# VHH binders against Uncharacterized protein F13C5.5: the designs that were tried, part 10

Target 1, 168 residues: Uncharacterized protein F13C5.5, of Caenorhabditis elegans (o76565)
Amino acid sequence: EICPMDKHAICNTGHLSCTCSVSQEDEAPVPEISCNALIARDLETGNFPVVSVEFDLNNSAEALEEFPEDAFRDKISSSLRVDEEDVIVLRTSCVGTDDTLTIQFVILKKDTNSSALPFAIEDLIDAESIATRMKAMGHLSQIANLDVDTIEYTEELVDLEFEPSNLE

## First folded at step 19 (VHH)

Design x_8M (from w_6E with L104M)
Fold by ESMFold2 at other seeds, last read:
Structure x_8M (fold): chain B 168 residues (1-168), chain A 121 residues (1-121)
Amino acid sequence: as target 1 above (168 residues)
Amino acid sequence: QVQLQESGGGLVQPGGSLRLSCAASGFTFSDYWMSWVRQAPGKGLEVVSDISSRGGKTTYADSVKGRFTISRDNAKNTLYLQMNSLKPEDTAVYYCAKYGYESMREWFDSRGPGTQVTVSS
């Protein structure tokens, strides 16, 4: 089952690899730097504009034990006509549930230096335009064999579980 | 400046073939998905075929699948469209277009002036 998560989740690859979820059930040390480190979040709120996708797991087959990030990235990049490596996942969160999975991501502009961390808002494709396009496509009711409930633009990052705040 | 220049259009009979080319300059061609888009007389734009930045993924409109083949040569900065078994309804101006990476408000940030394809007895 994907939710609730029983292990910390690591998203992305290479120098962009980072912890995108911290599990209450996993006693191991968090193995990577937080995905908060990739982005220049607002200093007072921790907010940052992202695309938020919520999956309804209630009717999904229970064959999966973890979020299929590579399949997600592949579907997003091919649908939006961008390269896979430019899709950066920041959060994978069950939001304290066993029937809803929230994925939050951004997409790098092509001329962004992916080593110049943290990314500012202007280094990324406008998240509202991404969400608007995805909703208009009408055929993204399923991504990576998971049922999509909502696709929205938001500036509020889901808390990294067991972090007191996205500010830390 | 981004420059896209199509060539290879012309007049053909139904059942004939044409190969379109698009020469690209002013940007890193291998970084972007590319598209062939057409506009038939009195109609809106239709995406005919897309190809990924490295050429590994292609898509086709249902109306051309099995008859048209998109390809690219990143060493020559050139996009191609092989059109076989042409039909009168394929008559259109064909444009080479570049997918944008600044915003998703528009799919394409550039396109060429187009090349006319006319399929008529």
Scores: ipSAE 0.733, ipTM 0.887, lowest interface PAE 0.9, mean pLDDT 87
Fold by ESMFold2, fold request of step 20:
Structure x_8M (fold): chain B 168 residues (1-168), chain A 121 residues (1-121)
Amino acid sequence: as target 1 above (168 residues)
Amino acid sequence: QVQLQESGGGLVQPGGSLRLSCAASGFTFSDYWMSWVRQAPGKGLEVVSDISSRGGKTTYADSVKGRFTISRDNAKNTLYLQMNSLKPEDTAVYYCAKYGYESMREWFDSRGPGTQVTVSS
């Protein structure tokens, strides 16, 4: 079990209060805000522009029980010279293979009203420019002590299977 | 409008010291990583030091480590570079630069006019 996080997408955001989305209705504790609520995906396709990082876990030192999100945000923010709290991890997924981990993120622009959810695309740094910059950098072959396989711009956001119930 | 104005350059002997300042206005200074960048005669631009928006992270080019110290005062909207043990190869125009947050197509979205540092016997 190289990636034991099946049927689960994890997202914690910088200065926004958001806990990981859960894969089951009865997961406890119930998250404050589902990460699906942070962005308005395309209604037909579920698309939203993101940077997608795929990690090769095949030769990792140990099974990954939790994604080291803080270390990821720290490396991304320091490499791109942005604040860590503006790096928003939207998806963490091992679904599809047992030896890869996919992380999808965006970066907020400054002077954006981040309390106004969902985020508009214009409040985010252009994801294609981020991916292009990251691919050109020579020191991102590992992030958070994980081997990077690919970095790409995509609009195909990994689906969450279930959102937790909120009390009225 | 972003304004960056460097000062503190001049002529100094090898082994001497200078302190550069950069006065910033027209943006929320404490929101951005800042940089000192230099251009030696006939050479391209070199990033010599970066500092995070809160000042907790700093980086230095290998050529200046241990001799230069970047700092910032967010209450005064001012970026600093303390330059000790100066060498002739430190001779350059030094620019204060602001990292961009609108797009990653360019690293810097603004820089000042620069201040000349000349290290010569």
Scores: ipSAE 0.707, ipTM 0.885, lowest interface PAE 0.8, mean pLDDT 78
Fold by ESMFold2, look of step 19:
Structure x_8M (fold): chain B 168 residues (1-168), chain A 121 residues (1-121)
Amino acid sequence: as target 1 above (168 residues)
Amino acid sequence: QVQLQESGGGLVQPGGSLRLSCAASGFTFSDYWMSWVRQAPGKGLEVVSDISSRGGKTTYADSVKGRFTISRDNAKNTLYLQMNSLKPEDTAVYYCAKYGYESMREWFDSRGPGTQVTVSS
């Protein structure tokens, strides 16, 4: 149920913890439904509030073949004292530089219906408060054995290059 | 309405043991990380121990590692703290606390009235 970085993304697997990868070279629309279908984006701008984590890969000893999504979600959830299943990774991207990896995620609030898609902003823990808390914590300088460069709140989602819904 | 009620405190000699309980109601107990937090007179709150919603992850303050054990029984909606080898510096009011899921501006959204633990004589 992971979305490998150099393969097609798998979304809507029936689990809310599926991550999506992006590929600059994959012009085939392999998944009919994308991670964009999980969230109620602003229809005019495509914006949605997320936490954006940028990793610096310069000091990583091992070449990254697969993003360790489970370790990422485990560290995020345990650090913030939430369930792993409520941490939803929406974007992964290496397009910033050859030495960086960007992960964008949200965290669901508890509610009575976990299958109510798409998620609206009010279904999610306030992303700015998440980013603020994470920046204040000293033990998040490394996540899943990758060095964290920045953690920030943003509404600008990284594009899904293989996703037709990114068109205007 | 969320309700948390601690019990099991009291006066104990150094080296003794106590088991604290926290009865939870008004929310789905098994959905939330829970915490024991303590406050000595005139001091701020200290997180003593946390436990994940499923019970598989625990953390402890350095001052209590190896002496205290947090646990939960999700079928009984109850949180526990087994406190062994008690020391005078463990004297405090102990609170059962629920981690929040609405925002990250505050860690806890609910806390019980507390139970007094006094270690002396």
Scores: ipSAE 0.714, ipTM 0.887, lowest interface PAE 0.8, mean pLDDT 78
Fold by ESMFold2, last read:
Structure x_8M (fold): chain B 168 residues (1-168), chain A 121 residues (1-121)
Amino acid sequence: as target 1 above (168 residues)
Amino acid sequence: QVQLQESGGGLVQPGGSLRLSCAASGFTFSDYWMSWVRQAPGKGLEVVSDISSRGGKTTYADSVKGRFTISRDNAKNTLYLQMNSLKPEDTAVYYCAKYGYESMREWFDSRGPGTQVTVSS
């Protein structure tokens, strides 16, 4: 529905996002669209530096049906003074609980004009500097009406296969 | 290399108006958020207004909201600041500044030489 995803297929970063939809047990699980091959990385480990934002969902008025990725991207891009299309949401996780959500993203540099995918780590703004700036800003305690627990630089990526309800 | 050149400053009386322009070259102007920042005598640098790369989002310091309007013309590579109802507190050197995209260690990677705005009777 977003981009054709064949075996590890790669889509244009300007119009592609990876999302996590939180669903209740009485609904069919919504699949995560994986962007694993979007950023060049050692495929044996799968690790690369990202900004990780954890949300506390205990204060949500209702169950979160779908992560509001466009609102997230809009808030991040406007706060950091970058284009929305350069904010790439890579991974989402609803696994483990109903009460937390983790979003991982990177931001593409300008002038590293590579239309070829996957992007190199050198094409990305340094994630530690992004996280440091975000933590220094006083207005990011909520993003897209969700309470932010933590913002951190990390090289530990969330799982790509998710269990929206964790039925066990 | 990146070049930013402000113009349109001058001496005005309180309540008057000025329009600042910033000519940009040496980079793809439409790819970057731009800013007007100012520095009053003996003071630090203050962000007055920001505008997104395509012009759809703007922000203003509380002290200028309703009086100043930022705009850009990407076809002419030019940033503007319309300044109305000027007050003596607006007296400053006004700089055109470009937000950076290489690292988030600094907000701006380029700034022009500035244009003096003086609001006095």
Scores: ipSAE 0.671, ipTM 0.876, lowest interface PAE 0.9, mean pLDDT 74
Fold by ESMFold2 at other seeds, last read:
Structure x_8M (fold): chain B 168 residues (1-168), chain A 121 residues (1-121)
Amino acid sequence: as target 1 above (168 residues)
Amino acid sequence: QVQLQESGGGLVQPGGSLRLSCAASGFTFSDYWMSWVRQAPGKGLEVVSDISSRGGKTTYADSVKGRFTISRDNAKNTLYLQMNSLKPEDTAVYYCAKYGYESMREWFDSRGPGTQVTVSS
């Protein structure tokens, strides 16, 4: 479908409309759409309920060059018995020191009756229940070959590294 | 609205085989992971096997690996469990179950009434 961003943005194929990625305000490379356009954040605070996974990178055998999002989505979807395409990564960011990585994601419910954006909280599986289930599972100490430090429910979205010019 | 109906249970001798079927209706079958779960007399529920929505991923309880095979036919809205080399310990009610997509507070949002499998001499 047609990307909801301005005419000089590029949309990738994926679940419903576009895939989300971290982007920068720079003409090279071609910008992805902003994940802010996917969700109906609180207008005053910017808050939105998500599952937040923090990784400890100090024990990595190799330096991390790029977050392995596909492997992450594959592990989350198989562990929670949902489709990979319904796992939406909203934020991929360093929080605090350079030795941590924070991933924030949501999972889209089946039978959402529109590809119309933005998604409301009601279109998504309850994030607190996801976090609770993940913490109760004994085998998520490593995801995508990265050591998991914490799994938490939160409403505080990490700010984008750069804000695409199309978001305003 | 969601309906799951198991069939194919019965009495069988040790070493025998059975094939369970589950007819599904009232939802888009191909959108959901499905499961066979069982309850032996006096015990809680045990997940026997899971299969992904498109059938490409399967998992099995250690007690049934190599003996049981889960499969699905999305064109017929049907889930299957082929059970070979049956043992008395496999005696249970077997349920077809649908994984939930509304909340993660419970794994399954629906299951059928079950079919009895009895393995005895």
Scores: ipSAE 0.684, ipTM 0.876, lowest interface PAE 0.9, mean pLDDT 77
Fold by ESMFold2, fold request of step 20:
Structure x_8M (fold): chain B 168 residues (1-168), chain A 121 residues (1-121)
Amino acid sequence: as target 1 above (168 residues)
Amino acid sequence: QVQLQESGGGLVQPGGSLRLSCAASGFTFSDYWMSWVRQAPGKGLEVVSDISSRGGKTTYADSVKGRFTISRDNAKNTLYLQMNSLKPEDTAVYYCAKYGYESMREWFDSRGPGTQVTVSS
């Protein structure tokens, strides 16, 4: 069990990253930006094209309490020859599986006007081409010392079941 | 318009050295990974070396490891390849290439016209 709580991830400020979360009981928590606010999802379905990576954690060498997001972004960016800062993790999820971790991400294009939120599909490198490239690279059977089960293009985002402060 | 212009090629004896340069313009050079690729006569393209946008990461083809060094000067918008201990099999046209950021269907979105390197006695 990598995520002790059956909860979806919440974006961290500053790095546009999402991790598995634990319910907070702190009176004054640090504000976070919802990953849903980063992207212009389809209004009816919530769909958005992403690359989805599933890890099989049953035989991993490490017991993780938090996904090593920086190591993941570092491996993805170096493998695809993009900047680490342009790899945006939208979902980190353990929900609905025994020992499977799902990471969904996109890669931002270099663009003079693409810094404005929310990101539209045209602000991002084509996710299907990313997934196709990654599957063709035989050296991605492990990322950040975790065993990769699947890499796929999908438009089906894992739902965020929390109601962050930016939901309204 | 992206422009890449290689220079520094020529005829050199085995064991010799050359330094290739690539002048870049028409894009923000410091935003992109860059590559030296080469093509020997009648052969396909081979990636010789890659360097990250800020220069902190480099990779090399097995055939050139320990002999070639890629570098960049982002203040001068210039990519370099220092080529030492040259061998006849290094004979090729060397291209400066820019990795693409629009899609992953092709690795490179631009390359220069190339510079000829000939290693022969």
Scores: ipSAE 0.687, ipTM 0.879, lowest interface PAE 0.9, mean pLDDT 78

Design x_8M (from w_6E with L104M)
Fold by ESMFold2 at other seeds, fold request of step 20:
Formats: C-alpha cells, sequence, structure tokens
Structure x_8M (fold): chain B 168 residues (1-168), chain A 121 residues (1-121)
C-alpha cells in the first residue's frame, strides 16, 4: 500500500511492517520501524546505492490509487531469478510531479548472517549490476502494468526522516 | 564448495524420453533458482528451463515447451529435467546451473560438468 503523504516512502520486507514516517522530525511514539532505519546511509551525504525505476504515468490506462508493490516485487524477482522476499523497496515517491512515479529498491544477498538492521551495502547485491542487467532485458519496458521510463543505478536516495527512531 | 553433478544422459531414439538429474551440494539448495542449460554441437549455450527456489515458477525455451518438464526436490537437493518426445535437435550436452546472488554481472555462479544427450536413429 502507498503512503498518502508526499514525502514518505514505503519499506517492505519479510521482516518488517511497512509504515509511513515524517520527513523532518519524528512524531513520538513511532509504532513501526522507519524506512530510513532499514539501511546504513552515508553519514555525510545521505547517499546509498540503489536501483531507481521511474514510471511514466502519462500513458497509464487509469490513475493509480495504489502502487502495485507485490506485482512489482514479483516481476523483479522473477526477472532477476531471486526470491521475492529479498527484493526490498526502499522508496515509492511521486515528489515534484503528477506524471511520474519513482521506485528505489535493493536486493538482499543470500549467505549474509546479519539478522539485525540496518542493512549495510555489503549485505546487498551490487546495485549497478542489477540496473545494467535490467536495462539489457527487453521485457522490462513495462513492470506491473506500468510504463517504465528509466532504470538507473543511483546513490541519490530520497530522505524520509530526521533520525531513525526505532534503531540505535 | 558448490558441487553440481548431472546424470541420466545417453543415446535415445527420436520420440523417446529421458530424465536428467542433478545432485547439488555445498550450498543451501532451496535458496536459489536453478537452470538446465544445453549446448548443441557447434552452437552456443541455450537456457532450456528455469525453476524458482521453491519450485512454484518455471520457464521454458520455446523449442522445448510442452515436451520438457523441470522440477526439483529440495529435501533431496536434486534438480530434474523430464524430457519427452525427444528430437534430433535436442542433441546436446545438458548442464545444471545455479543462479548467483552475489552480483548480477553473470547469471550463473556455478555449473556442473554436464551430461550428453544424443537423439539419433
Amino acid sequence: as target 1 above (168 residues)
Amino acid sequence: QVQLQESGGGLVQPGGSLRLSCAASGFTFSDYWMSWVRQAPGKGLEVVSDISSRGGKTTYADSVKGRFTISRDNAKNTLYLQMNSLKPEDTAVYYCAKYGYESMREWFDSRGPGTQVTVSS
């Protein structure tokens, strides 16, 4: 389910309840783990390597009420031959436009013994290699019945919170 | 040490059937998508069929769809390919392959030595 607030992103894993969070300061108490708490961002820049998929909503047959995250994760996992539960959507964002939707995700490696958050970069499949593979695949011009505009490796990850409140 | 060992190949008449097996060890078999890949004489590698880690999703090359069935037994760490209605064009070395989870620069991180399938009168 897409968060109704413009500055929030939804984080879904097999280990967490996805929640919306504020982009400036936490409201206390926060009942669920924040999306920022899932990853160990660079302390100086806020950067984290992700795959960014932008959808062009101008050609959508109907206005989206909800992002079809399950269908997205299913298509990504099937296409890349990984388990759906290892595809972690970190950002679902329409910030700055009515006509685009940006999804940022990572894929968790197997054989990582980390059972605790946040995920480190070493726990994740190299995002640039994921993006390169996805761009080479001819059948990813549409994902979850949405038209894909771009697939890019990036370190520019949208900020969600002032500070993670559920992880120290 | 990842180990994959194919078996079940041989000489078969057109229209016949074979069942290939691949014994896997050295990794958690149920965590990975698996593949059968073949190489016909003088040709490149062709992905014949893929199966998801739990077995719920399968794909097939158009040339084998309806004739071949991929399956797996995660309790026995074994991958199978049931090959029916075999044609001379199916003659190839068949390899069991493991999809990688470290990087997407290569699809497979492991492949067995292969088993020869020859379909001839």
Scores: ipSAE 0.707, ipTM 0.887, lowest interface PAE 0.8, mean pLDDT 77
Fold by ESMFold2 at other seeds, last read:
Structure x_8M (fold): chain B 168 residues (1-168), chain A 121 residues (1-121)
Amino acid sequence: as target 1 above (168 residues)
Amino acid sequence: QVQLQESGGGLVQPGGSLRLSCAASGFTFSDYWMSWVRQAPGKGLEVVSDISSRGGKTTYADSVKGRFTISRDNAKNTLYLQMNSLKPEDTAVYYCAKYGYESMREWFDSRGPGTQVTVSS
């Protein structure tokens, strides 16, 4: 079954596939699953509307071992005046670039069937309006103590490339 | 239908205190960030204070920080603003406002009719 929204149904950093948490105390192995199960991408283009935030890691990259997703969601939600639980991180990626981290996210609307997967675009806040709002804020130069390089609306999701440590 | 109704305004001398209330209905109050905004005579709207949906996070305009306190009671669907050490520059109509969740093109999707606060000798 697909992960419910009320648990860990979002991506880790760009070095890892999405996972679901089955228990905070249970350490049983959980197989990797794709964050693509959260959304229905256009099968021909791979398109899905998201907000894409690119961080410049030159000032902090030496110590970044794991993306601080909770701090990111906290800053996004407080800045946009939405609930943290409605901010869904779909992609994190450092692969292919040494100096940047790319985070792609959406925000769920209230009063929708938000437990239904995959998320319908109609149940998400319009991503272009989110990006426009964030760009107009002259004080989002840092999020989660990482330096923001760009914030943009896009429909092009970051995909994982082959990693030497992966099995098929 | 979303309904927001402010109360508690009035005339007060400089240095005095007032407590504003906002009764909310027609939506799940505990799901939304709420705001007090004000409009002084001849001026635009200013966000005075915001509070998160469950009350754990608050922000204040620099001009009121340390003097005003926002709070909410989600069991009573009520938003509050405690206003201490009032100054003539605090004279304004104070509005209770609800942050929207349909689009980020507008911050607020609803506000009340407002309550007048007048600080004068």
Scores: ipSAE 0.693, ipTM 0.878, lowest interface PAE 0.9, mean pLDDT 77
Fold by ESMFold2, last read:
Order: sequence, then structure tokens, then C-alpha cells
Structure x_8M (fold): chain B 168 residues (1-168), chain A 121 residues (1-121)
Amino acid sequence: as target 1 above (168 residues)
Amino acid sequence: QVQLQESGGGLVQPGGSLRLSCAASGFTFSDYWMSWVRQAPGKGLEVVSDISSRGGKTTYADSVKGRFTISRDNAKNTLYLQMNSLKPEDTAVYYCAKYGYESMREWFDSRGPGTQVTVSS
């Protein structure tokens, strides 16, 4: 079984599967893509500005087998009046706790050169302004039927344990 | 570069109807959520209705639900507001507005000059 974020398979490798059942076929190992290759992180600190949403799973821990990423992206995009395709989930993690799920995302601006990787900060809507707006909204205490604990701007990405070179 | 131009306002008696139009140019109209926003005399701006970039999602202020209908024609780069059962409280300047994609510090990055709607007997 694959972690529920397979639409963002580049972001589902490594420590993301610590909270999901992940099956690996013995026949042929599949080359992996690292979410680190999508963004131009600060080389000294590893920092990159994102919006971080923490969900409290205490009330729903037994029911959640897969993160409902499409419902999350749909709610975020409709609430912020952007297209769903421009909401990019970079991290999904339960690392360090079994009752909290952390989602880190960014939103692409329109009319960027999509052939350019990695995404630079200038390609993205200002994450601090996104977090500020989301915190001011009264209808984001629950997203995708999960209870929101915190929404905050941060530059501290959740680390990936595996960093394959997918651009070689 | 972005240009929004409203039309269709005027003087209408209570219970009447108007259809507002907004011609858009200078941007890819089908990429953006759009809005009708109004300003009554001496009051701030109120979002009347929003529509998603492809037209599949709409929202309305409680005061206009069931009476107003937002729509868009992406082939004509035009936003519409059908206003039925008009009340004196609907008297305002109506603006066509474009949601921004550069920053979330402001909801709208562009709006037109507006069209006056006056509902009185």
C-alpha cells in the first residue's frame, strides 16, 4: 500500500511513510524523487518559507488511514481564491508524534516559467501573508474533516530522511 | 495593464432587475477568481459574490442570496451579475474585482472604476 499522497509521489518518500503502510515490489526498485529538488532551499540553513498546518489526530486517529490531500488542496484553494493546481504540498509528516499530522505547503504564482526547477521563493505567493490570512479566517478550524491545531508561517521545513538525486 | 470595465448600472425601482457586465483585458481571465464588490454611500466595501476561475464555485453575501447570480463567460472575458428583486439597500457603486496571486496581504489586486446602481422610488 502506498502513502495517501501518491499524487505528490516526490513528497511521499522516506520519513513520510513512517506513518503509512508502504509496499515495495521486489522486482525492480523504482527511482525516487526528492521534494528537496522541487525548491531552492537556503544552502546554509536548509530554510524555505512555507505554511505549516498541524492537525490534532486525538479525536480521529483511528479513522485516518490516508491523508485526504485532494480535499485539503480543494479547501485551501477555495478559501484563498486560487486554483487547486497551484497548491503544492511539500511535506506530510507525523514524525515525532503519533497524534499530530503536519502539512507544509506553498502556492505557485500564475504565469511563472514552469520549466524552471527548483522553484524559487519569487515563484511562490508570500507564505507569511498566506498564513496570516488563514489564521484570520473563521472556517479553517477544520480542514478535510480534520481538526486544525495550528496554522503558522515557518522557514523550518520538516526534514526528509532520504534525499535521492532525481534530476541527475 | 490589467483593465476591468463595468457597465449596466442605473436607476431602478424596488423589485426591479439589472444585469451588470464587466469586460476584462490585460490578463488571462480564465486563470483567476473574480468578484463583484459594492460600496454603499458612507460605507466600506462589501464582497457581494465570488466565482471561481472556471465558474464551478460561487459564493454570495447573505443579503443577496437567492436574488443575485454571478456568472462568467471565459470565451468573452466577461463577468456578469444578474440582480433581481432589488431593494433600496442594494444602492451602491458596484465594482468588478480580480483576486490577487502575488500576495495575500490584499484580496484584490485590481478593480474597475465601478457602476452606480440606485434603487429608489
Scores: ipSAE 0.683, ipTM 0.871, lowest interface PAE 0.9, mean pLDDT 77
Fold by ESMFold2, last read:
Structure x_8M (fold): chain B 168 residues (1-168), chain A 121 residues (1-121)
Amino acid sequence: as target 1 above (168 residues)
Amino acid sequence: QVQLQESGGGLVQPGGSLRLSCAASGFTFSDYWMSWVRQAPGKGLEVVSDISSRGGKTTYADSVKGRFTISRDNAKNTLYLQMNSLKPEDTAVYYCAKYGYESMREWFDSRGPGTQVTVSS
């Protein structure tokens, strides 16, 4: 029930695949170290280039309690011919709307020093090229048994913390 | 610096078998998905089979499924293609190819010079 279709639920997943979406309504706060240590957002804009996948939950017979991250990473890695461990889920958000789930991720390049945190943009596969390839593939209308609504490149990373002004 | 060298091609009769090898160097072989691709006379490139970096996942073109088997030996930096029940339409140059990790604008960042497979009586 961390990520039900309820618009106040949070998603908290991942050991190295930090997925951060926080709700102050629950007693399970998002660990700062596992979420914020992975990337350095632009200090002025909050921007960071990611691939953003939105799922349409309107036809779900059952609410999601937790994003199926392993199945997501497995599908992404096999489709793009990369290692699953290099697919890093940065954000999982189902707050702000009761019928969508937003997943934002990046993919690490192979580099002997690429595990240093925070990840530099240069250590990541170009997110726009990932999004373009995924949109062209045509077989990603479902990932992990969830209906994909959109796949887009963006630099607008969803916030780690709950802010009422971000709910419009 | 990346080097891929195919071997094991040749002339074989229909119904026969061949085993292709690809020796890899200049990169960490076990970090990458690998592929066999082929080009038949007068035709474009076709992906024949893919294998994951650790060998746990494989895919095959429908035209070769059940007849070809991709495998890899990461200790020897070698990719293999076992080709059974060969048909004349399998006649092609077979290339060993490496999937890229720098950008998704190209699938493969490296390919060997290829080895000729000819299936005829």
Scores: ipSAE 0.708, ipTM 0.887, lowest interface PAE 0.8, mean pLDDT 77
Fold by ESMFold2 at other seeds, look of step 19:
Structure x_8M (fold): chain B 168 residues (1-168), chain A 121 residues (1-121)
Amino acid sequence: as target 1 above (168 residues)
Amino acid sequence: QVQLQESGGGLVQPGGSLRLSCAASGFTFSDYWMSWVRQAPGKGLEVVSDISSRGGKTTYADSVKGRFTISRDNAKNTLYLQMNSLKPEDTAVYYCAKYGYESMREWFDSRGPGTQVTVSS
């Protein structure tokens, strides 16, 4: 029990106004403007290419009250030589585990209109290239004082919605 | 089209100083991290120093820490490198480079033609 967030999935709350309070087990109803509205997911699968970072929480000195998103974005942006406001966290989740935290994010290209939602893949820096570069870096074994277990490219988003049919 | 033009190189004695400038055009200069990179005779490229888009963060290669200072003036679209206490091993062509924002497969998407710095008696 070392991931104490009240919700197991969080939307990005930066300059993108977004309300998200989904729980895989108990969320109903999902707000009409949800974090799923940020991205143009594949219509059949719900997939979207992201960078996925898993943190090992077993050695945390204290329980996390909340994800340190500002410190995460600061470290990612400085390491990759991009602006912090272009790093968009799409998923923050402990779902299905007590001792890991999964963060899924994308980075906007310059000249992307951040108000023109939803973002399509072409609005974003290629996620596979981001993951490849991060894995090659020697200073990303910890981010925001959390131990990094894995960094990977994936198209499988952590599910934000409790039950998709509840959105009818 | 992105244009980067370095200036301020030349011949200097050991212990001397030079200030390099890079004039930028064809892009929104204040949106991008910028870099000075150098290539010594017969050697590969070395990143000397980086500066964030707003100038609030800087990094330096160990070989130049305490001697070189990167800065930028976003109102003039100009990147600078102040080089003090120059050593013969600083002899190189110095390039102004722009970090890319389309893909992370390459760090830089543009660089200038370079300016020669020669440190010798």
Scores: ipSAE 0.702, ipTM 0.880, lowest interface PAE 0.8, mean pLDDT 79
Fold by ESMFold2 at other seeds, fold request of step 20:
Structure x_8M (fold): chain B 168 residues (1-168), chain A 121 residues (1-121)
Amino acid sequence: as target 1 above (168 residues)
Amino acid sequence: QVQLQESGGGLVQPGGSLRLSCAASGFTFSDYWMSWVRQAPGKGLEVVSDISSRGGKTTYADSVKGRFTISRDNAKNTLYLQMNSLKPEDTAVYYCAKYGYESMREWFDSRGPGTQVTVSS
């Protein structure tokens, strides 16, 4: 019954926006682009293997108006020695708090199957191996000027921060 | 079959220069980050320098910054390392290596047989 997206948009070319602020007023953020069309989720569970990065935000010091996707993709790609265009951000979420931002991503293989959507799991670098490598790195305590709290492999995609009805 | 072949090593006096080349074949060279790695006698493997697939990003080990320059020519499928102001500590076998894209369980999926660089008076 909970339909996360009816829109069919490609996230790799758009800006994802996230706000962690609690507001009683209607704030009209830039319309978010759905990443649901990029992946073939498990039909029964909705699961899809991803790398999940949680950032610890200070809710008194800095309001994050937009997720810095370009800086994130640049840091991920340079750290893992892959091309930036192969890093696909699937989810951005401020899960019920001003204090936490969650980013979920995958990385495409070079087998050129990336021109066909949705991406299948075999088109992607194994997410568990990505997470393991990132956790072993000593220089990923900060990404895109945001403090990293956790890096984990998971198959559970977070829900979108906004319901579709919040966007006009 | 991925093939990587280094050349340009040799014996050189301290303060001298060498230019290493690595000929690549069997894969789309311009799709991959490439690396020069070295192994000094009795030591482990050290990443000397990395270069992005298009050449726009480079990194260097602190021990070689300002002295070594990595470059690539994607039209010739060739990776280069210009090594200036060589020190005895630079003595090692130098390998050309290709970063992997199938799995992140290992950094490199291929490397060449290496070329010996010896810096000695």
Scores: ipSAE 0.679, ipTM 0.869, lowest interface PAE 0.9, mean pLDDT 77

